# VHH binders against Tubulin glycylase 3B (TTLL3B): the designs that were tried, part 38

Target 1, 358 residues: Tubulin glycylase 3B (TTLL3B), of Drosophila melanogaster (Fruit fly) (q9vm92r272to629)
Amino acid sequence: LEERMAFIEDYQQTQARSLLLYVREHQPAELISENGTIFSTTLDFALGKVKKMVRHAEHYSLDDARIKPPTPAEIVENQTFMVQSTDVLKSNAKFKVSEKVMAEYARLAGLYLDQIESLRPDYRWDGSRNLWILKPGYQSRGIGIVIRSSLDDILQWTSNNQNKKYIVQKYIERPLLIYRTKFDIRQYMLLTITDTKVSIWTYRDCYLRFSSQEFTMDDLRESIHLTNNSVQKRYKNKTNRDSRLPKNNMWSLDQFKNYLRIMGAPDGSWSKTYNGFKQNLVAVVMASLDETELLQNAFELYGCDFMLDEHYNPILIEINSTPDLSPSTEITARICPMVLKDCIRVVVDLPKNPTAAT
Key: E = the ipSAE of ESMFold2; O = the ipSAE of OpenDDE; V2 = 0.75 times the mean of E and O plus 0.25 times the DockQ between their complexes.

## First folded at step 18 (VHH; framework vhh_4orz_3)

Design v02 (from u02 with Y112F; at its last look DockQ between E and O 0.85; V2 from the best seeds 0.75)
Fold by ESMFold2, look of step 18:
Structure v02 (fold): chain B 358 residues (1-358), chain A 125 residues (1-125)
Amino acid sequence: as target 1 above (358 residues)
Amino acid sequence: EVQLVESGGGLVQAGGSLRLFCAASGFTFSDYAMHWLRQAPGKRREWVALITYSGETDYADSVKDRFTISRDNAKNTVSLQMNSLKPEDTAIYFCAAGPSWFDLSTGTYPGFDYWGQGTQVTVSS
């Protein structure tokens, strides 16, 4: 159960960041009242949490691998913080401080957030809602996936569903949207293992998958938030959905690149995104190499899912070891066979043709 | 019987332009990524450019923004427009067909199923 304690700590750290993001996104005058119920110690606690996170990110250590229960005093401090911060984030409760003091807290919040986001780039994607996604561990193609915000609800839900092992991940609250609609990018990766080396390959083509409804954080339904084709094909596109979006909820890479041109994206935006795919995938493979048994003369094909931020930087969401390669749309009918043909060319045919040069 | 035949090479002054062509036969052209490679005297072959079955392109850093690859699946041809040529671009240029997988370990593309015989490009000062 060390995983439960680790999640609770991660949730509390995320709450601290959520409060600082909320403070940064509002004018100081909007956050205060003479009769406010929230004290500055709540902000001091959040800043302290993030400062500690910065120190740990700068000085990585395995010394803290074991989870230790908090002291009674720490429990009370955490509970007080959670109550007050939730009142701010969910109920728009006001701080009892002067506007000048609040402005200084906003400046510090910006500084600490910039520091941790430079060290943990994945934090740039978070908003102020502390949302988490619960996925079945047995890979049920989107069936049984839920999104929750309350710590108690998350813990109770997993307790009520103990017969289903779940993975709890932070939900990406600030994804890039296309015509107000959420999407992800399916990118294929191949690992090949020979007598002398492990090679990592990325495919030069990919495709986009869209949800059937406009994105909103006010509604956590799967038709809005889960871009998996197996989920979205159960829904009809809403009539108010932008008509420029594809009826089958998929775009080819060429369609996405045309969109980038229409929106005036900087020259080379796709090249930047694709280089980001490559960097992300190298990093995760390198991180897992010591934990992986290498089977000589083997290969594995992966389906990798990415989202983008507003600057077209990618974030890796998931690596699937059994990607669906069935043609389900005009888009997958083209790319999926090509991925397989080219996989065979790399794995089987090219090693048998040693005169081929790079 | 698979054939890749390059043409369009020749002698050109530095700063000039050439357009290379490659005609393909004997295989399903639309199922392949098409590549250009080059080999300077006494050097190993180096990868120059790629165009995938769907038209996505990639270039070596040394030729980026000077060279443009294109393909015509109806005519089974691929071309390489080379602008602002430099003496260092002097090489035999080869057309090749292969997969669209990029090898992150080497930073280049894999070996190729089919090769042409090459066309000489010479850039004089």
Scores: ipSAE 0.560, ipTM 0.840, lowest interface PAE 1.3, mean pLDDT 82
Fold by OpenDDE, look of step 18:
Structure v02 (fold): chain B 358 residues (1-358), chain A 125 residues (1-125)
Amino acid sequence: as target 1 above (358 residues)
Amino acid sequence: EVQLVESGGGLVQAGGSLRLFCAASGFTFSDYAMHWLRQAPGKRREWVALITYSGETDYADSVKDRFTISRDNAKNTVSLQMNSLKPEDTAIYFCAAGPSWFDLSTGTYPGFDYWGQGTQVTVSS
């Protein structure tokens, strides 16, 4: 129940940001009509919501555990806002305000969004559609993953599938694309647990996975928005997809670096990305240590999936235990065996040869 | 018999360049990442550079942008081009074969399967 409430609050806050983003990205004349059905109070509410978010980010912990149940009055206000804002975002409803007034709202929207994004950089990845991704808890290689925008739909989906634990996450609406195609990076992580310490290992080689279709938010099909091979192998590449993209929908790290050079990425972009991998993985592992019973003399290999933003900052989207190491493509046929061999070297050979430690 | 034989070491003036070579035999060279390490007198052995099976490279901060590691799988060789050498680069340099796992806790690449005997590099001021 608490988790549900926290999600609802997050969804509503996201909706407020989405509306303001929408207002910022459109010309005032396009947003208004003499016969408009949306009033300025909706914009006031959105601005107020984001201002509150800014205050909380500056002065208070945003931990879900601290979320208080909304009052009846707040519930009504939120419902009204959700209806009105949805009408704008999904049905192109117009505001009944003057162009001058709308321009001022657009200015304020920009100001407040900049403030909150300064405090929460991850919000920059959000678009105006307030989309969420629902993943089954058993993480079955993309099976059962759905993307939804409607709060009611999301809540209904989770309620109807009570036998399946679902994880709900904000969908990244503005990822870095390569030739207008969605991609992620598979990075391997090894955890080793001895009697005295937990060690986190990162593999120096990684690879990219592409969607078989061009990215678009107007179509939420898995062929467009999922990148894992288990899903994409079911689809043919779109004929109009950029010819520079690989047919097997995978790149080696070398191919990606070549792309970065071609695109004129700043020097050190990959280093930045890789360092970001390390930082994110350490953070996640450390956060989980208190929740996990550690088995002594154990190891586990993980596949960690990252997306990138426009500045080549990595966004951790998933960690998979027992990742698929099948040689499904030329790329995986090379890297997967090597990862396994090197795991053995670390887990088995290193302990046998302690003097080999440098 | 597994062998790693380093060559190319010697005396060089500060600011100079040197190229080290390592010839490998007796194991499947292409299945290993190749590393260079060095040990200065009275100091602990330190990792210098890595090149994976695919050609991905990594360097210690102390040698970054000055050293370049490369490999030739057809010849079972790995090389280290050292430019802008400094007196602090003086050490015995070792070639090693090992995994491509980076230990975040120690900040290095540990656990090598095979080692060379090393080659002396001396940089004079």
Scores: ipSAE 0.869, ipTM 0.961, lowest interface PAE 0.4, mean pLDDT 92
ESMFold2 (binder alone), look of step 18: mean pLDDT 80; pTM 0.807

Design v03 (from u02 with T52S; at its last look DockQ between E and O 0.73; V2 from the best seeds 0.74)
Fold by OpenDDE, look of step 18:
Structure v03 (fold): chain B 358 residues (1-358), chain A 125 residues (1-125)
Amino acid sequence: as target 1 above (358 residues)
Amino acid sequence: EVQLVESGGGLVQAGGSLRLFCAASGFTFSDYAMHWLRQAPGKRREWVALISYSGETDYADSVKDRFTISRDNAKNTVSLQMNSLKPEDTAIYFCAAGPSWFDLSTGTYPGYDYWGQGTQVTVSS
């Protein structure tokens, strides 16, 4: 129940940001009509929500705040806002305000969004559609993953599938794309647990996975928005997809670096990305240590999936235990065996030869 | 018999360049990342550079942008081009074969299977 309430609050806050983003990205004249059905109070409400978010981010840790149940009045206000904002975002409803007034709202929207994004950089990855991704808890290689925008739909989906634990996450609406195509990076992580120490290992080689289709938010099909090979192998590449993209929908790290050079990425972009991998993985592992019973003399290999933003900052999407190491493509046929061999070297050979440690 | 034989070491003036070579035999060279390490007098052996099986490279901060590691799988060789050498680079340099796992706790690549005997590099001021 608490989780549900927290999600609802997050969804509503996201909706407020989405509306303001929408207002910022459109010309005032395009947003207004003499016969408009949306009032300025909706914008006031959105601005108020984001202001509160800014204050909270500045003064309070979002992670420590117990979500209080909303008052009846707040519930009504939120419902009204959700209906009105949805009408704007999904049905292109117009505001019944003057162009001058709308321009001012657009200015304010920009100001407040900049403030909150300064405090919460991850919000920059959000678009105006307030989309969420629902993943089954048993991590079945993309099976059962759905993307939804409607709060009611999301809540209904989770309620109807009570036998399946679902994880709900904000969908990244503004990822870095390569030739208009969604991609992620598979990074391997090894955890080793000895009697006295937990060690985190990162592999130097990684690879990219592509969607078989061009990225678009107008179509939420898995062929467009998922990058897992298990999913993409079921689809043919779109004929209009950029010819520079690989047929097997995978790149080696070398191919990606070559792309970065071609694109004129700043020097050190990959280093930045890789460092970001390490930082994110350490953070996640450390956060999980309190929740996990550590088995002594154990090891586990993980596949970690990252997306990138426009500044080549990595965004951790998923960590998979027992990742698929099958030689499904030329790329995986090379890297997977090597990862395994090197795992053995670390887990088996290193302990046998402690003097080899430098 | 597994062998790693380093060559190319010597005396060089500060600011100079040197190229080290390592010839490998007796194991499947292409299945290993190759490493260069060095040990200065009275200091612990430290990792210098890595080149993975695929050619991905990594360098210690102390040698970054000055050293370049490369490999030739057809010849079973790995090389280290050292530019802008400093007296602090004086050490015995070792070639090693090992995994491409980076230990975040120690900040290095441990667990080498094979080592060379090393070659002396001396940089004079």
Scores: ipSAE 0.880, ipTM 0.968, lowest interface PAE 0.4, mean pLDDT 92
Fold by ESMFold2, look of step 18:
Formats: structure tokens, sequence, C-alpha cells
Structure v03 (fold): chain B 358 residues (1-358), chain A 125 residues (1-125)
């Protein structure tokens, strides 16, 4: 009902941003043709939509937050925009404007995208394909997760699976790749609740998990896009895969830091990334605590999954309350026992011996 | 019997350098994060630096870019290179073995299993 209408609006806003990203990423001459079928009003609509998004992000008003039914004219305008923008993004349809006019639209697209991305940094990871990931509300270990681009397909798919509560989330289209391969980072977090305080802990070490296949947005298979080990262990690595990638699809943090040095990443890039992990985890936990009954003398170990963008900014993907600590590779054979040993030191030994410095 | 023995302390002039060492025995050194802490006169003991079991390092803001922690698992030793010393660095410095869990609520690494006796560092103005 209201969820469906809210998603449709989110999808349309994302389509507008996707079109502007597409325009920014191409030379103006590539986007135009004398025989083009796409009107400049499609670009005007996209710019207007993003400008409204900037206004909402800068200044909240209760009267601006009201959901109003669209007028018949607005419905037609939205539909026309969706058809024409889809033709551009999926069928390479061309604009019928001069190169000079297209260059001005490209400049405006960059300006408006920079504005909204400064206010909503999470938008920096979006691409031009308007992809959404559909996850079961229950923990699935990658089972039942699909990635879709078509609004009608998404709505039909959720209708066909009504017995499952699904989460529809914007897919991250611009992840950092290592040797053209997608990866994530498993970071452990510990939450402790004692009689005097609630503490959030981050483990100093972590590890990377790689896809078995080369990354492409042209194929949405799980073997390419879902990097968790429970999915990837079912697949063989791509033939003729880059030999610098790990055969067991895992890197230690030290291996990743060595990669960063080889690629010439700025000094301190990992430290900045790790501080981003801390910030993301504090924010999520603090947002969740108001909704949660806290039990005294409790602790919970979490496996947190992050991706990075091309500038090494972290994106929190998932927090798993039952992380697998089995030694599945030489990497996990070292870190997983250490996480547990150190957990005992914090949860059991520290309360018994509070004379530790600090 | 577990032993952590610090050495290398002494008197130095402001701006000078000093290298502290910690020799460990009686436990599996490679399974611990190693820490340096310090206690100035009249103050609480404060965390200075960590080097994890895997070699990851972390530093208190007050010493960042001036101090460097290192470990040698073959010799069961930890060292702290201290450069550009200030009178405020005057303290007893302790070596400790503990966990690699960072407590975001306190901004430190509590939970140490083993401690050394400490070594005095005095920085004259």
Amino acid sequence: as target 1 above (358 residues)
Amino acid sequence: EVQLVESGGGLVQAGGSLRLFCAASGFTFSDYAMHWLRQAPGKRREWVALISYSGETDYADSVKDRFTISRDNAKNTVSLQMNSLKPEDTAIYFCAAGPSWFDLSTGTYPGYDYWGQGTQVTVSS
C-alpha cells in the first residue's frame, strides 16, 4: 500500500539520478543524434527531480513531507519520463539536441549530482542502471536474494512471493574492485552490556572475501555479486582468473594493505577506512538501542560486512548476529580463534580483574 | 611463570629519542596483542600504543607520529621507539599483553592479562 507507493517514488527518484549519472559519464557527442528520439524535456524533468531532492535534504518541512496523490498531468509526465529515460539507459537512445546544449546539460547534471551527493553521501555508490536487491526478511545465507532493474519486474516478483517478507534495497553499483573482482570485508563487532555501561567493541583485524567470477553489471548471477562464503563455496573460480587473486577467495588484512601500497593508495588510507567502520557501527547500534530491551550482563558477537567505494569509503552491508567462526581457510583458521580468545578476555576476564590500566 | 620485563628507560632532553624494550616469557607471545601504557605522577595509567597478534598498530593521539611500536615474535620482544620527546611524556612505561578489541565507549583497549614492572622515562625541559 503505502510501502508500494513509497518504493515507486524512490525508484523514480533513482531513475532521475541514474539518467544524470549516465549523462555525466559520457561525452556529449556520444549522447546525441540528428535522428534522436529523446526530448530535452526528459533532462529537464530529471534535473527538476534532483533539485527537489536537494531542497528536501537541506530543509525539512512537515507540509513538504506530506504524500500527495499525483495529478493526471503529473502521472503522464512521470510515465513519459520513465519511458524515455529507460530508452536512453537500456537501449542507447539518443537525444535530439545540439552538442552545445547537451554539454550544458552535462554540466548541470554534474552540479546537481555533486549537490545531492554532498547531502546524501550514500548516493555516491549508485550507477546508472537503477538496480535493486531483494532480500528475504529472514536470514537466508544468500538463498532467495535477487537483483532486479525493472520496476514492473520488481513489483511482480514481490507479488509472486507474498509468503516471504522481503527487503528491497538499492544495489551498490560502484563497489571497489580488486583485479576486476568484487569483494567485501568481514569486520567483527562485540556488544557488551554490564551493570554500569554498554560498550561497543571493534576488532583490530578483519579479512576480505572475493567473488569467484569477474564483476559485470551485464549478468546479475549470485556467483558474481554475492561475496559471502556460503554462496561462493558452491562455485569454481573463473577459468583464466587473475593469478594475483587468492585461490581460496580470501585475503588477510595484511594482504589487502600490501595491495593498497602496490596500487599507490595515499598513506593512511586503511586508517581512514577503519575509522569509517567504527563510525558506521556506532551509528547503527545507537539507532537500534532505542528499540531494543537491554539485558544486563549480556554480550553479542557480530560479523559485520563492508564494501568500499573507489575512494576507500566504507559501506556497511550487513550485520550478522550468528557469524560463522569455523576455520574454512588458512585466513579464518588464524583470525576466528583469536576473535574468540580475545572475546573471553573482554567478557569474562576483564570484569574479574578491573585493575587493567584506564 | 609469566614475565614481562621492560628496559631502556632513562633521562633524556626534550626533543630527544629513546627506545624501550619489553621481553616476554611464560606465555604464548604470538597469541597476544602487546600494549604500552604509561603513568605520569599523580595521573591515571593511560594507554599509549598497541601492536596486534597480526602486526596491526594503533596509537594514542598524544603520541601519534612520534612513537612507533614493533614486535619480534621470534625473540618474544616488543619495542617502543619514542622520538621528539616532550616533558609531558615523563612517566613510568608499562608493557602489557591483552586483547585486540577496541572499546569505542572509552576509546581504549582494556582487558590486559599480563603486566610488566615498568621502566621510568624522564624528559627534562
Scores: ipSAE 0.647, ipTM 0.875, lowest interface PAE 0.7, mean pLDDT 83
ESMFold2 (binder alone), look of step 18: mean pLDDT 82; pTM 0.813
ESMFold2, look of step 19: ipSAE 0.622; ipTM 0.846
ESMFold2 (binder alone), look of step 19: mean pLDDT 82; pTM 0.815
OpenDDE, look of step 19: ipSAE 0.865; ipTM 0.961

Design v04 (from u02 with D65G; at its last look DockQ between E and O 0.86; V2 from the best seeds 0.77)
Fold by OpenDDE, look of step 18:
Parts: sequence; C-alpha cells; structure tokens
Structure v04 (fold): chain B 358 residues (1-358), chain A 125 residues (1-125)
Amino acid sequence: as target 1 above (358 residues)
Amino acid sequence: EVQLVESGGGLVQAGGSLRLFCAASGFTFSDYAMHWLRQAPGKRREWVALITYSGETDYADSVKGRFTISRDNAKNTVSLQMNSLKPEDTAIYFCAAGPSWFDLSTGTYPGYDYWGQGTQVTVSS
C-alpha cells in the first residue's frame, strides 16, 4: 500500500513536469483557444507541484518511506489536475487564457523545470507522455514487459496480475538514439565474495543491442522499445531503418567507438560512459549489500544493461543474474565465451595462484 | 611449452621513444587479453596496459596519452609503443596473458596465466 501510494505520488509529480515540458516546447498560440476547456488553475497546480519538488530536493529526502498519505482535499485536487493535464497532453485540449498569459506560463515552466533538472538530472530523460515500464518480478528476456501511460491502466494491470510481482519504472522517453533507433549496452559485472572481501569486477568488452524498428513514442510496441535479442529476433528489421545499422541488431564496442568518431563525439566520450558504468554498478551493489545475504566463497556473473543520454551518461536500466550467454549472433558468439573463460580465470585460477597477482 | 619473450628494451633519453615487443607461443593467443606490466627497482609490480581479444585497450593513468598497446594475432605478438618517456618509466617491463576483468576495489587487473621474463627499460634524465 505504501509502495502504491509512493508510485501514485511519483506519477502525479511526473505528470506535472510533463505538462510544463509540453508548455515549454510549444508556441503559446498553439496552446490556447477562445473555446479552450482547460483553465489556468491547471498550470498553477503544475507549477506548484514542481516548486514543491524543488524544495524537497533541496531540503528534504524524497524517500518513499517519508511520503504522507494525501488528504481528501488533495486527492480531489490531484484527480482534477490529472484529468485536465491528460486532456492537454493526450487529447490536445486548449487553455482558455490569453496568448500573453500563456507566454508567461511558458517562461515559468522553463524556469521551474531548469531548477528541478539541476537538482535531478534524471528528469531530463522524461518526456511529456509520462510513460512507465512494467516488468515482471521474475523477468526473463523481456517476457511480459509492457509500457503504459495511464495511471489507472497501470494500477489495474498490477491489480489484475496479483500473482505476478511487477516492478514499475519510469520509462526513459528521451534516450540517446543511433540513427533514430533505440539501443542499450550490455556490460558484464562479476561479484566475488570471500570470507573477508566483496569484489566488484567489470569486463572491458561490451556490446550494443538495437531495436529492429525506428524509435517512436507514437507506437509502444515491444519491437520498438525493447532491445533484448530474445524479443528482437522475432521481428524483421524495418525496411526504412537506416542501412548503417547492423542486420543482427548488435554492435561490438569497436563498432560503437567507430560510430562515435564518425559522429564527432568529444574525445573521451567512451571513457566517460565506462566510468559511469563503474560508478552506477558500485552504487547499486553497495545499496544492495544490506538487503542481501552474502554467501561466502561465492561468485555471480551479471549482465547490466545501460542506455545513454545525449551527453553519453549511462542510465542503468536492468541488472540480470545469470545473463543469456548463448551465441545468438556473431557478436555474442565471440564475447560470451570469452567472458566465461575469463570468469574461470578470475574465480578458479587466480585463487590457486595468488602470487600471480600484481 | 608456453613462452612469452619480450624485446625492444634499452636505454633512452627522457622524451625519447621505445617500442617493446612480446612474442607468444604455446597457447591460444587469440583467447587471451594481453597485458604489459612493469616493475621499478624497489617498487611493486604495476599494471601498465591491456589489449583485449577484440582490440579494446586500457591504460594506467600514468601512461595514458604516451603509451599505445597493439597486437597482431596472426603473428602472436603484442607491442607497446612508448613515447615521451620519463625517468619514472624506468623499469623491467613484462608482457602477460590474462583476463579482461577489472577489479574495482583494487583498481587493477587480476592475476595472469602466463608471464614473460621481462625487458629492461631505462630512461635517463
């Protein structure tokens, strides 16, 4: 129940940001009508919410455990806002305000969004559609993953599937794309646990996975928005997809670096990305240490999936235990065996020959 | 018999360049990442550079921008081009075959399966 309430709050806050983003990205004249059905109070409400977010980010922890239940009055206000904002964002409802007034709202929207994004850079990845991704708790290879926009739909989905624990995450609406196509990076991580030490290992080689379809937010099909090979192998590549993209929907790291060079990415872009991998993985592992019973003399291999933003910052989207190491493509046929061999070298050979350590 | 034989070491003035070579035999070269390490007098052996099976490279911060590692799988060789050499680069340089896992806790690569005997590099002031 608490988790549900926390999610609802997060969804509503996201909706406020989404509305302001929408207002910022459109010309005032396009947003208004003499017969408009949306009032300025909706914008006031959105601005108020984001202002509160700024205050909380500056002074308070936004931990879910600290979320208070809304009052009845707040519930009504939120409901009204959700209806009106949804009408704007999904049905192109117009505001009944003057162009001058709308321009001022647009200015304020920009100001407040900049403030909150400075405190929460991850909000830059959000679009105006307030989309969320639902993953089964026992997720394997993208099975059962759905993307939803409606709060009611999300809540209904989770309620109807009570036998399955679902994880709800904000969908990244503004990822870095390659030739208008969604991609992620599979990075391998090894954890080793001895009697006295937990070690985190990162593999130097990685690979990219592409969607078989061009990216669009107007179609939420898995063929467009998921990059898992298990999903994409079921689809044919779109004919209008850029010919420079691989037929097997995978790139080696070398191919990606070549792309970065072609695109004129700043020097050190990959280094930045890789460092970001390390930082994110350490953070996640450290956060999980208190929650996980550590087995002594154990190891585990993980597949870590990252997306990138426009500045080549990595966004951790998933960590998979027992990742798929099948030779499904030429790319995986090479890297997966090597990862395994090197795991053995670290887990088995190194302990047998401790003097081999530098 | 597994062999790693380093060559190309010698005496060079500060600011100069050397190219080290390592010839490998007796194992499947293409299945290993190749490393260069060095050990200065009285110091612990330190990792210098890596080249994976795919050609991905990594360098210690102390040599970034100055050293370049490369490999030739057809010849079973790995090389280290060292430019802008400094006196602090003076060491015995070793080539080694090992995994491509980086230990985040230690900031180094783990133990290696095979080692060369090393080649001396001396950089004079």
Scores: ipSAE 0.879, ipTM 0.966, lowest interface PAE 0.4, mean pLDDT 92
Fold by ESMFold2, look of step 18:
Structure v04 (fold): chain B 358 residues (1-358), chain A 125 residues (1-125)
Amino acid sequence: as target 1 above (358 residues)
Amino acid sequence: EVQLVESGGGLVQAGGSLRLFCAASGFTFSDYAMHWLRQAPGKRREWVALITYSGETDYADSVKGRFTISRDNAKNTVSLQMNSLKPEDTAIYFCAAGPSWFDLSTGTYPGYDYWGQGTQVTVSS
């Protein structure tokens, strides 16, 4: 129950940010009408919600971060906000305010969003649609994953499937796109555990996986939004898909670096991205090791999935403890065997050949 | 018998250029990441550059922008173009074959299977 209440609060906070993002992305004149049904109190509520989030992010060390049950009045306020904001975001309902008043709200929305994004950089990946991804914890990659927007729909879905545990995560609405198409990056990681240390290794090569369709948030089908090869191989590429994208939906790292060069990405963009992979993976592994008992003389190979934001910053999506290393394209036919060969060189051959350079 | 043979070393004035070559035999060259390392007088050996089996490159901070590694899998060679040389670049340069796994705890690439005997590069002021 506590998990459900925490999610509902998180959803409502996200709705407030979504409304402010919507206001920021539109001209004030587009948002108003003399016959508008949405009053400025909806904007006041959203601004207040985000302001409270900023205070929490700045001073959470003074509070124990517990969720306080809302009063009956707060419940009604939240419900009223949810109805009004949904009408704006999903039905294009208009505000009944003057253009000057709307412009001031847009200015404040930008200020508060900048504040919260500086404190929570991951919020810069959100859009105005309050989308969530529901992943089964018991199934293979890509199977049974759905994307939903409605709070009631999400709660009903998880209730109908409560014996099948689901993970609910905020959907990344602002991913970097290549030729209007969503992709992710498969990065391999190796852990080696000896009696004296734990070593974290990242592979110096990786590959990209593309959706078979152009990206749109108006259609939440898996063929557009789930870039896993196991999902995408079930779909035919749409004919309107950019012809510069690979037919097998994979790029080597070299192909991606060539793309960055022709698109004028700043020098060193890939180096920045790769360093971000390292930082993300170290952080996740260190958090996990603090909680677990180490098995001496062991190694574990992981498949790590990243997306990028529009500034080439990495977004860690998933770490797979049983990565599929079977070759499915000419790209994987090369990298997957090499990952294994190099793993043996590190795990087996390094101890037998102690002359390492430093 | 596995062999890595470096060549192209020599004496050069500061600001000059050299191109080092490494010829490989006795193993499946295309299956290895190739590395250059160097050992200055009285110092420990340090990693300089990497080129993976797929052509991805990486460089030590001290040589970034000045050195370029490349490989030719058809000829089983790897080369290191060294521009804007400094006296600090004076060292014996070694070609090595190893894995493409980066060790985050040490910040380098350990675990080389094969080494060359080295070629001397001397940069005078």
Scores: ipSAE 0.610, ipTM 0.846, lowest interface PAE 0.9, mean pLDDT 82
ESMFold2 (binder alone), look of step 18: mean pLDDT 81; pTM 0.819

